# Designs tried in a protein design chat: VH-VL binders against o27280. Part 450

Target 1, 266 residues: o27280
Amino acid sequence: MDSMNVPEVLEIKRIVEESESVKTFIFSWDFRREVRPGQFVMVWDFRDEKPMSVSLIDPVRSEIGISIRRVGEFTDRVHGLSEGDLLGIRGPYGRGFELMGRDILLVGGGIGMAPLAALADEATARGMRVDALVAARTADELLFLDRLEAAGVNISTCTDDGSCGFKGFAHERLLTLEENHDMAAVCGPEPMMFQVMRILDERDVPAQLSLERYMKCAVGICGQCCLDDTGFRVCAEGPVFWSQELSRVREFGRYRRDPAGRRVPW
Short names: E, the ipSAE of ESMFold2; O, the ipSAE of OpenDDE; V2, 0.75 times the mean of E and O plus 0.25 times the DockQ between their complexes.

## First folded at step 19 (VH-VL)

Design Ag6 (framework fv_marstacimab; at its last look DockQ between E and O 0.02; V2 from the best seeds 0.00; counts 0 for: pae E 6.7 > 2, placed apart)
Fold by OpenDDE, look of step 19:
Structure Ag6 (fold): chain C 266 residues (1-266), chain A 118 residues (1-118), chain B 112 residues (1-112)
Amino acid sequence: as target 1 above (266 residues)
Amino acid sequence: EVQLLESGGGLVQPGGSLRLSCAASGFTFRSYSMSWVRQAPGKGLEWVSAISGRGGYTYYADSVKGRFTISRDNSKNTLYLQMNSLRAEDTAVYYCARHDWYGSFDYWGQGTMVTVSS
Amino acid sequence: QSVLTQPPSVSGAPGQRVTISCTGSSSNIGSGYDVHWYQQLPGTAPKLLIYENTNRPSGVPDRFSGSKSGTSASLAITGLQAEDEADYYCQSHDSSLSGSKVFGGGTKLTVL
């Protein structure tokens, strides 16, 4: 087995088109190397390297899935690949989600549903009741609905334009839903997560949130993903954080650092 | 299979008290909010009271505030409605109903009849 | 008297399409709260028919459909059958009533 810090060149086994802008790339995986929902891998196309969440963990098929949204040059190249093509995969890295209790609430926005889909599979396999609030800008951007439904997940949808489900944002929809969950897992746009966290805190629901930051090394040495005032490194202490931890992070929901280290508002 | 079974209904004089029970089975009781809904003879449905899964929050219709108390014992999978200072207009079939995640009532009991009369 | 307003009765012949309206306000349907529908057959407890405005529970035929717009909702029944004769209630939540659930007055559907 290769070192976790050396990219393993893997063949794309299958490609699933989740939406117009999102594809899931399936790889054979040696599960002697453990991977948990909420962890990420570094994807290398032999030119550049980017962190991506694991969206599928299938020990039975010995496969993992990585969902990638088309947003720039790197992802454009990756989306141009076909089954049988090669990618470098390094990892997994970071702290994943913890499951507790019997009832779990998932709140996801856009590509943020990727790690939550993997979490949903694990939770349902353990016999937990899973409710998932799935948010997107439009109906066509809602991810993993069929997969979640097949797993027995109760789904509520919301879209910015009202093309599917509740018209509005995830935090607005959440206010209209019943709350009887032991814990929540949240992933999506940071402004969304910020608002959702506030609501969950008011309802005394323990919550874990997955952050996204610019990552370079993925091993906690370069500091590019360091959060202000805490010293938390998203790649090492995260990307999954408890709400209590994030309450100490001044920049959360307000701004992030760009590749040059400059503050960029959300 | 989800089951809700109401009991405790009967005939009572105005000003009297009655305690209703709802025995739940077939699901994790603590994970669901519960409500009482009543229906007077030949009339429509009226929401009476609700309680959260853990019992931390209770809600009442204005018509019963100060007179009715909703509670639950999650160790016994039982919902209760203590009704005091009963009035003739409280005469109705009282249903126990489970809240789903969306706030609808996805399961109902058969109901228990409460008659307030001199 | 009810917070949500329904017509007291509607009727239709077998095979026809009927609609039942549910009119609310800015404090309930208009504030983003979902509308749910129940069917109550004579002498029975209510049964959930439509949840979250448009969704059908398992066992409910697709000839039943729900919609919501603005401060109102509607239940549509196509291919009306004799067994559809029942009372129908809409239900929502009202933010002005301290977390209270609210029902419509009910609609009696007669199949001619």
Scores: ipSAE 0.625, ipTM 0.855, lowest interface PAE 0.8, mean pLDDT 94
Fold by ESMFold2, look of step 19:
Order: structure tokens, then C-alpha cells, then sequence
Structure Ag6 (fold): chain C 266 residues (1-266), chain A 118 residues (1-118), chain B 112 residues (1-112)
């Protein structure tokens, strides 16, 4: 049997409580296995296995971090763990973000800021100017603000309820931002990403967007992560796609699929 | 009202150690990165060290790396600076300062004086 | 030496306009990082005067204004008043030193 399907069991070194519902779990990592922002890992709690984006990539400390939102039974069990407890990790998998130019815009909604925080660290380390638009429903749900600011990222915030920064949706705030970026990276709720992509395309800003889909194998064999009309497999050809690729996808921003493959509205 | 109050300054001999504290109130301390900024008598401001709000990331000016350690206790709303191997050029007023989320220092304490002299 | 360069002093008569420069490099202001300004009255702690290049916190009069262009920033004070006599510092971020905040060397403003 192929070793790619066997998670490596790793000890949780540190847990950072990012919000009431989000924790970052930090592990030692051998960087002979390269990890790039936008890639994901499969996290195994000895009962079930779920894909999670890498949110921290620190070759100097030989650490990676994985941010997990509490949303169900798997994530409830993982949130109940302590430092010293074990998790299985296999990966990394997928296509990560590609950096270009000198000025990058990050647009993240909720937990979608996780892979973008890793990208921000890489971009700032290269001496790039990094602007981040961080979106959430409320101020308490804004993620990584202290970390991004400490790293030298220029932050704009928006909240649905107006409790921090601009009151409204990310795409509405984006219309008021300066249009001088060489590229953008976007991750968050798919309706938000669709609206943001439309604005960035109109401005001729190259954009990369990170998608989620139901996954089992993580290597492109099982077909459960496919997009309509294209045959793209999110785990193999993505999760990061260029806006050009996504503009041809009928389902993007329109509907999602449940585990049985049925179309359901957003 | 945001309040920052430094303490722990004093006279110390070269090579000695000192720990500064900054008591914070009037805001959600764990949400904000904090810095120490110093000012030698009659001189300008010099950034010394920073720590992220959750405490996971620390940063130091080259002049203090390996000698100073920034830390925080979010349960006590307190920022610390452990200063070891002190030198005469470390003589300064030390301010604690709150980072806003947008890159500035929006609130400052009154400062505490550290004098390094034999 | 300071990463950001300011003149050591400037002076002006009451009612006049003065300008304080802050000169950086391609690794800070030239990379597009924002510039912030602080006023330090004699014997007091610094106070935020201008943030994000041009914005004033509550309580700062509109005769204080900031600007940024290329690798430099500027603080302008119009209608100069005696209480403006203070030290002024610019501050930004320097990408060559990842987590570093950087200050200018400071400018002493003398009124009259």
C-alpha cells in the first residue's frame, strides 16, 4: 500500500486561540517536505479525516500551523485537545498561491484568512507590500489582525454589522480601496469570492482564489472534489485557481453540492 | 479609557538585569500587539521590541536581540520586558505602546526611567 | 542611525506654515508602507498626531496635515501656535527587517 495514505502522527506543540470558534494547532515540521501557502493537509483525529488549510509556515522554527473552526463533531473533538495530544497529518496537497510583482492584495472572509495569513508572511519576507482586507460578520470574528499587523501588513477591516471598520460586505469595501496592486489572493465564502473576483477582473488585477469542496482521497483519484463543466479536481488542480479559470465555471458563486452530489443553493 | 502604566525602572549597574512591567486597562488587551519604545535623555524615540496580541510572535531591534525578552500575561493584562546584560546605552525612558491594527502606536504610557551606571 | 531621516530642527513664527520632512527608502515608505506622526510635548509621552499618512485622531486640529509621495512623507502645520512647540517623529515599517517598526530621528519645532 502506498505510504501517501498513512497520516504521520504528530504532537500538538502549541495551541493559539484565535477567536471563540477558531484555534491554531502548531506542529513540528520537517521542511524537506516543502509547504506553500494555499496548500492543505488532511487532519486525522483517529476517527475521521478532514482537509485543513495551512495557516503558519515557519521554516526557522521548523513549525507549521493549522487553523480549525469549530463547526461540527470532528472539529469539536479537535478543539477539545490540549498541547501534547496527537493528531495525524498527511500532505501537503494541492496547488498553492503564486506570488508576483511587488504589491499584493489579500481578501479574506472568516476562516478564509487562514491560508492568506501564511501567504502574507511569505510576501512580507520577500519585501513585498501587502494590503489585507479582512472580513467577518462581527468584530469578534475578525481573524489574525494582531499577527498581520505585527508582520507589517496594511490592514483594512469590514464587518457585516459595522462593529469594526467598514460596515458591509468585502466587495463593497473593495470598491473604496486604492487600485494599485499587481495581484490579489482571495479566500472565503464562495458568494463573497465571486463578487470580489468580478471587481478584480474589471480592474484587470490578476487574482487567485482558493476553493473548498468535499474531499476524500486528496490526490485526485476519487472525483468527489470536481467542479461542474470543467472536470477540475479541487484537490489536484486547485484548491487555488486563477480567476480566468473560474470565470468559465457555471457553479461558482451559484450553488454548492452536498456529499451525495446534489445541487443546493448558497 | 485606555490606560498604560509602566513600572520597574531604576538604577542598575552595567551587566545587571531589570524587569519592566506595563499594566493595561480599558481595552481588550489580548487583541492588540504591544511594543516597548525607549528614549535616551535628550534623544529621539527608538523602537525596542514588539509582541503579538496572542503572544505567539516576538520582534526585537538589533541593538537588544539576545539581551532583552518581551512577554505578556493576558490573564493579568500586563506587558513585560526582561532586560539582561544591561549597558550604559540602554539608559532611557521606556514607554509601552499599543499598536493599532493599522500600523501606528495609538496609546502610550507615561514611561519608566532606566539608568545604567556604575 | 535612523532608518527614516528628519531634519533636526525647524522653526516658525506664530501664524506661519512649517513643514517637517521624513525621508525613507525603497524598503519602507518606497514600498508603500503608511507613515504615522507623533507629537511629544516637553516632559510628556508621545501622542499620535497623524495616522495612515493623512488621518487625524479625534482632538487633533485640522491645521495639522500629512502627505506621502515616493520615498518621503511630510507633516505640515499651518497657523502655527505656541503650544505646537514640541518634538515630532515620523514612523513606518521596514520590510527588510520583517517585524520592525522604525522611527525618524525627530524634529524639534521652535515657535518664535
Amino acid sequence: as target 1 above (266 residues)
Amino acid sequence: EVQLLESGGGLVQPGGSLRLSCAASGFTFRSYSMSWVRQAPGKGLEWVSAISGRGGYTYYADSVKGRFTISRDNSKNTLYLQMNSLRAEDTAVYYCARHDWYGSFDYWGQGTMVTVSS
Amino acid sequence: QSVLTQPPSVSGAPGQRVTISCTGSSSNIGSGYDVHWYQQLPGTAPKLLIYENTNRPSGVPDRFSGSKSGTSASLAITGLQAEDEADYYCQSHDSSLSGSKVFGGGTKLTVL
Scores: ipSAE 0.110, ipTM 0.632, lowest interface PAE 6.7, mean pLDDT 86
ESMFold2 (binder alone), look of step 19: mean pLDDT 92; pTM 0.946

Design Ag7 (framework fv_marstacimab; at its last look DockQ between E and O 0.93; V2 from the best seeds 0.79)
Fold by OpenDDE, look of step 19:
Structure Ag7 (fold): chain C 266 residues (1-266), chain A 118 residues (1-118), chain B 112 residues (1-112)
Amino acid sequence: as target 1 above (266 residues)
Amino acid sequence: EVQLLESGGGLVQPGGSLRLSCAASGFTFRSYSMSWVRQAPGKGLEWVSAISGRGGRTYYADSVKGRFTISRDNSKNTLYLQMNSLRAEDTAVYYCARHDWYGSFDYWGQGTMVTVSS
Amino acid sequence: QSVLTQPPSVSGAPGQRVTISCTGSSSNIGSGYDVHWYQQLPGTAPKLLIYENTNRPSGVPDRFSGSKSGTSASLAITGLQAEDEADYYCQSHDSSLSGSKVFGGGTKLTVL
């Protein structure tokens, strides 16, 4: 087996169009290399490299899926690819989600649903009860609804414009839902995660949250993804953090650092 | 199959006490909040009390606060309602109902009749 | 005296469309809490008919539909059938009552 730090050139087996801006790229995977929900891979298009969450883990088909939102030059190129084309994949990296208890709450916003979809598959396979609050700006941006439903997940939707489900933000919707969960997993816009974490803490629900930061090496060396005051590296100690860990992170929900290292507000 | 079966209803004098039970089966009991809902003869539905899945939180309607106590034994898959200082206006069919994630009552028992009369 | 207000009765002929209103306030429906609907046939326990404003549980025909706007909700029944004769209740949550669930007064639907 190749070194985990050397990109493996893989052929795109299938492409699933999740929405207008999101595609899932399916690859054959050797599961002798373990991958967990919440971990990420570095995707290389032979010009640039970006971290992407694993959104599908299928040991039966020996496949993984990587969901990518079209947001810039790199993702524009990737979205232009077809089945049969090649990409470089190295990893997986980072700390993934841990499952505990019998009842799990998933709260996801936009592309943040990618790692949570993979987690949902694992949780339901283990016989857990899964409730998922799926948020997006508009109805057409809600991700993985059919997949989650097919897995037996109870779904509540939330949209900023009210085009589907609750009109408002995820943390507002969460306040109106029942509270019987052993743990929660959260991923989405950081302002959303910040508010959701506060609510979950007040409800004494243990929570894990997946952060996104500018990432270069993915192996904890360059420090570009280091969180202020803690020394936490998102690529090494994360991207999944417990709420207790994030409570120590000053910048969480407030600001991030751009590629030049400058503080930029959310 | 989800089943809820109420018991413990009967005739009691004003000021008396009664304890209702609801036996649950067909689902993971601790994972769901439960409520008691009552219906006086020929009247509408009235929410009485609720308890969280783990039993850490309880809620009561103003009409029963201080008199009724909701509890649960998750090891026995049983919901309880201890009713003290009963009044004539407490006469009703009492239903146990399961909460879904959205706060609706997705499953109901068949009810047990409580009659408070001198 | 119910927190949520429903008309005491509605009626319709077979095949017609009927609507049952549920009027709340800023402390319940207006606060973003969902409205649920129940059907109670004579001599039976209530049955969940609509949950989360618009969703139908398995087994509920699509001729039943729910909507919510502002501080009010509505249940619509199209293609009215004789077996639809029952009492209908709306239900929500009220933030002013310390986590209390609240019901409407109920509506008796008569099929003519």
Scores: ipSAE 0.839, ipTM 0.917, lowest interface PAE 0.6, mean pLDDT 95
Fold by ESMFold2, look of step 19:
Structure Ag7 (fold): chain C 266 residues (1-266), chain A 118 residues (1-118), chain B 112 residues (1-112)
Amino acid sequence: as target 1 above (266 residues)
Amino acid sequence: EVQLLESGGGLVQPGGSLRLSCAASGFTFRSYSMSWVRQAPGKGLEWVSAISGRGGRTYYADSVKGRFTISRDNSKNTLYLQMNSLRAEDTAVYYCARHDWYGSFDYWGQGTMVTVSS
Amino acid sequence: QSVLTQPPSVSGAPGQRVTISCTGSSSNIGSGYDVHWYQQLPGTAPKLLIYENTNRPSGVPDRFSGSKSGTSASLAITGLQAEDEADYYCQSHDSSLSGSKVFGGGTKLTVL
C-alpha cells in the first residue's frame, strides 16, 4: 500500500496553455504502459495527489498529455510549474472508452473535453465520423476547438452566456441536432452528463460516461471512490461506465460527497 | 465525389402511383439522414419527407402524410419515395438531399420531374 | 403560407451589398434551430451556401455571410456580381410541424 503511493517522478517536457484556466502538461511516456482514452492518472505534486484526465496519447513521439484546470490549491501549485519541473505520475488506471460503429457523438463540458479529445483522435484515425458538442460557461472556456477541427471533427459549441454558438446547456443544444450516431461518449459536470444521458437513452444511443470521484489508492482497495447504490469503484470498474450501469445509481446527477463523506448538492 | 441521382419520375394520372429512387455514391450512405424536397414549376422549395440513416425514423410533411412512404436500402445505397394517391399539386421536380449534423442539406441531386395530369 | 418569411425579391447593382431577411417564430429559429441558406441558379439544383447560421462550406466566398438574431436571420452578399443572380432560400426546422424541415418562400435576387 505504502509503496504504491510513490508515483514515478517525471519531468515536464512542455506546457500548452489551452485557456486562461487550463494547461496541458506534456511528458515523455513509455508506451509499454498502454494508455487508452478515458483512463486517468494520479498526479502528485509532492504534497497531494489528484486524478487527472489524459488528453493526448502520442506513441509516435512517445508523449502523453495531461490537461489540468486551475480550480484549487493543488491545481494552483501545478499551474505554477515550468518546463523542466517534476511531477509524480502513477497509472494509467481504470477502464477507457470503447469505440463501436462508424458514427460517434462526443459531448464534453469544460475540462471534460480532455479525455474526449484523445478519443476523437483515435476515432478519426479509425475513419469514424465524429460529431462533438463542446460546452462551456463562456466562449473563453471552450477547449480544444482548433485541435478537433484539424482532426476532422464536426463541432457544435454551446455556452451558458451565448458568447459562442448555441446559448444554453449542452442537453438543450443536443435536442436541436440530428440523431445519427452508433454511440456517444460523455464527460463533464455530472448534472450535464445526467441530462445528456437521459436524451441519449430516449434516442436509443449507447452511451459511455466518464465519472469523477474522490480517489486515494486508484486500484480499488480503499473504497473512497465507491458509488452509493452499486458499490462500483470508479477507479476499478470505471471511470467510464455505460449508461445502463449508471441508470441504477441513485447518486448520479443528484448529489456528490466531499472528502469527509457528506452529501452535497451539485 | 458525393453524388445523388434521382430516377423514376414521369407522367401519371391523378390517383395513380409512382416510385422514385435516388442512387447515392461517394460517401457512407447509412451514416446520413436523407430527404426528399420538391419544387413545383415556378415555385419555391418544399420539404417532403426524411428518413434517418439507419432507417428507423421517418418524417413527412402534412401535405403528403398517409400518401407517401420514404424508405432506404443501405445495402444498395438507395433512397426511395413511394407516392400513392397522387394529386395535381404533387407535380414538381423531386430532389434527393443529404442531411448534415446541423440539419442542413449539404448535397442535392439534380432532380426528377413528376407530372400529375389527366 | 411559408413558415419562414422572405422578401419575394431584392435587387442591387454590381459591387453593391444586398441583404435577404428570413423571419421565423418561437417554434423554429426562436427555439434554437439553425438557419441554413441555399442558392439556386436558374435551371439548377439548390446549393448549400451557409450552414449553422454563419458558416460557409468550402468554395463559398466570404462575400456571402449569414447572421441570426432572435427569431430572424439574414444573408448578406457584398461585392455583388452578375453570377449572383439567383433564387435564395433560408431553411430551418420547426418543432410545431411534427419535427419537419421548413423553407422560406424564396427571394429572387436581380443584379442590375
Scores: ipSAE 0.650, ipTM 0.828, lowest interface PAE 1.3, mean pLDDT 89
ESMFold2 (binder alone), look of step 19: mean pLDDT 92; pTM 0.944

Design Ag8 (framework fv_marstacimab; at its last fold request DockQ between E and O 0.91; V2 from the best seeds 0.86)
Fold by ESMFold2, fold request of step 20:
Structure Ag8 (fold): chain C 266 residues (1-266), chain A 118 residues (1-118), chain B 112 residues (1-112)
Amino acid sequence: as target 1 above (266 residues)
Amino acid sequence: EVQLLESGGGLVQPGGSLRLSCAASGFTFRSYSMSWVRQAPGKGLEWVSAISGRGGKTYYADSVKGRFTISRDNSKNTLYLQMNSLRAEDTAVYYCARHDWYGSFDYWGQGTMVTVSS
Amino acid sequence: QSVLTQPPSVSGAPGQRVTISCTGSSSNIGEGWDVHWYQQLPGTAPKLLIYENTNRPSGVPDRFSGSKSGTSASLAITGLQAEDEADYYCQSHDSSLSGSKVFGGGTKLTVL
């Protein structure tokens, strides 16, 4: 686990416009603080602090990238920032993805492709064969396609509206693709991840899934990120879980909890 | 660099047996499903059989079920087709073909001829 | 056995556009299975021409294009050249045939 840190104030080095709603903020990073794909950081804008996935891990340039989708007041403020502006970063935190075997399947929905893009870079650097199913509602929300292609990843796309690739959901597309993988990594909307997990279980493919939950402390103390049925803390024992760990969790894929602890359907 | 080399074809009597081999090189063999595809003289392509990369799943066209057995030895980078109870209609060039993730056959061997006649 | 229907032949003059159809059913193309296309020059093994409905492998000219709609697919060749004279096959997957791969019957393209 990463140590509990105060936020380090870092200058935004570059901003990449990934889509109309997603930006990647790039920072210089001292890799004495090791970062692995699937870990997250807490991003502080001097008013509020939110967990964000690391999408770029580049030790050669001493850079990390954090991809942020505009979805509310905090992310609206962050999207209004420019290169040279400051943000606080705590972390990294959580358990990242573990690579095994030679053949990996990535299934990403929307912003969920962010940590999987980082994982794809590591997997290809190890000489693994990487197949990525990239899903979104529309073509303009498909993320990281050029980066994945440049890394030698085999890509298939799907969109809800059919504007690019397969028309439909990721789990529907997955049923029409070949099955030669040692493991899978899945991140995206929880209903999508649940459906994908069921298919991978039937295919006997070990899968790791990255969950998102409401977080406050990020180090496992406050209990806000706990999963029903197991007591797993997403910020400490996750955010990446093996499918076997999640098979004991009734909550997964069925509902989430708001900041007041109330069950809310997905 | 990817290369598939079939062997084991020849002339055989009806009811006889042959074992075809396909030597693979230039790629990580176990990562790919493989197929046998045949083509009778002057006719079109007919898929025959497939096997998953790790060998756990096998598939057969109805025309060969119960007579042909596909297998692979990943330590030798070799695909096999055991053909038993051969019939005249099995006469064809047999190709070894590699699957990609999308289900296409992205690499083919040059084929080996099997002739079944009295 | 072929469950995908192709015309037995098509022809065109150099520079023209030709299309080759591939008609399937709800158990293959209509269920969302991809269509792939192969070119077979005389005396040679087939070569992949189009995969995943529309994608070209490296080295395939952009005058070859694929499309899919409903239960059918099409291969279009523009700027027809003499070296395009070959047999062309579509291929997909059919759930009703024990989940097997299926080829169309093939189309002989003649360049006039």
Scores: ipSAE 0.755, ipTM 0.888, lowest interface PAE 1.0, mean pLDDT 90
Fold by OpenDDE, fold request of step 20:
Structure Ag8 (fold): chain C 266 residues (1-266), chain A 118 residues (1-118), chain B 112 residues (1-112)
Amino acid sequence: as target 1 above (266 residues)
Amino acid sequence: EVQLLESGGGLVQPGGSLRLSCAASGFTFRSYSMSWVRQAPGKGLEWVSAISGRGGKTYYADSVKGRFTISRDNSKNTLYLQMNSLRAEDTAVYYCARHDWYGSFDYWGQGTMVTVSS
Amino acid sequence: QSVLTQPPSVSGAPGQRVTISCTGSSSNIGEGWDVHWYQQLPGTAPKLLIYENTNRPSGVPDRFSGSKSGTSASLAITGLQAEDEADYYCQSHDSSLSGSKVFGGGTKLTVL
């Protein structure tokens, strides 16, 4: 078995508090092991293991960042850690984003901005024009704004309560923005992604969307993250999919399966 | 530095035609929608027409529909406005303006004067 | 006449605060379209002053501020200076007018 499938115990080098509920954990990384925006790693706290997107890729400093939102017992424990503490990390896994063209649109919601922030860094480094629609429930939940701004990204914000930027949902805001983009990358709540994809399709903008499903093995064996009707494994064929691929996925934007395999509505 | 330079303005009789040009430089032209905005002497700003970055979509104010045609040549970084069946009320300074992502006009040319008079 | 309504003129003394209103409707500002502001000095082309309701482009002093609420927007100028004497235009989008951009009628600001 590939050594990448054995968790490497890494020391938390730094912790960045992105918001009240989101922290970015920084680790030293050997970049002989390539990692791409949109890929994920399995994070092991020696009790449980969860997939997490890579939000920072810094070959200069030989570091990666993993942004984690506090949402349950596992993430509560991880958020209780300090710099110098240890975590197990294996990966990276999955298909990441592909960049094409000169003008890219990023549409992210909540923690979905994590992989998009990494993609933004790569895109700007390539000299692309990057427009980012950043959505959240409230202003204090908007992520990576300073980082994106520093990278030269044009930012538009959207909040459910109108506490910052456009009041409403990302797909509503998108309708009020200019549409000159060669491609789009989307990540966030699946209902958001579903609506955004519809608009992008109508605009003939090629789109990649990152899906979130319950993962167990991360290596395409257990089938826990299989998508109905297609057999796509989010951990192997994804998590990044093209809109054309997702158009074949009946469950997309409608429901997901829980750890027991039951359908759970969004 | 972003620059927009209009040309083609002049004096024309009612019913006549003119073709305006806007030469763009300092940015990736195809990446931005462009508009023509006009201003009659002593009057306010009036949006005239817009075209998407790739040229696939065009928009017109009701006052010029059927008479004006907006186009662009991205290989030449040039925006055009073909004006036919000109009327006295079309007399104005015509500006070309670049759209930013938010739908504002972040850069403007100096304008070119069009005078329609007998 | 204009889709967006502005006062024809406002005036203030140096150092004062002035406000220019921009009133739209449910088909433009009220629908969620952003409001942008332009400054036009005498004999010059318009210049973007405020974009996306509240943001200042590089080079625009923080004396200028924008706000939006409901179907209206407002431009505020604090510490009024002689060089602020100009015409000011608000701009938005109206989806009911063939997806057209729309301007206010303009406001002439006189510095006394």
Scores: ipSAE 0.928, ipTM 0.958, lowest interface PAE 0.5, mean pLDDT 96
ESMFold2, look of step 19: ipSAE 0.754; ipTM 0.889
ESMFold2 (binder alone), look of step 19: mean pLDDT 92; pTM 0.943
OpenDDE, look of step 19: ipSAE 0.912; ipTM 0.951
ESMFold2, fold request of step 20: ipSAE 0.709, 0.712; ipTM 0.863, 0.870
ESMFold2 (binder alone), fold request of step 20: mean pLDDT 92, 93, 92; pTM 0.943, 0.946, 0.945
OpenDDE, fold request of step 20: ipSAE 0.927, 0.927; ipTM 0.958, 0.958

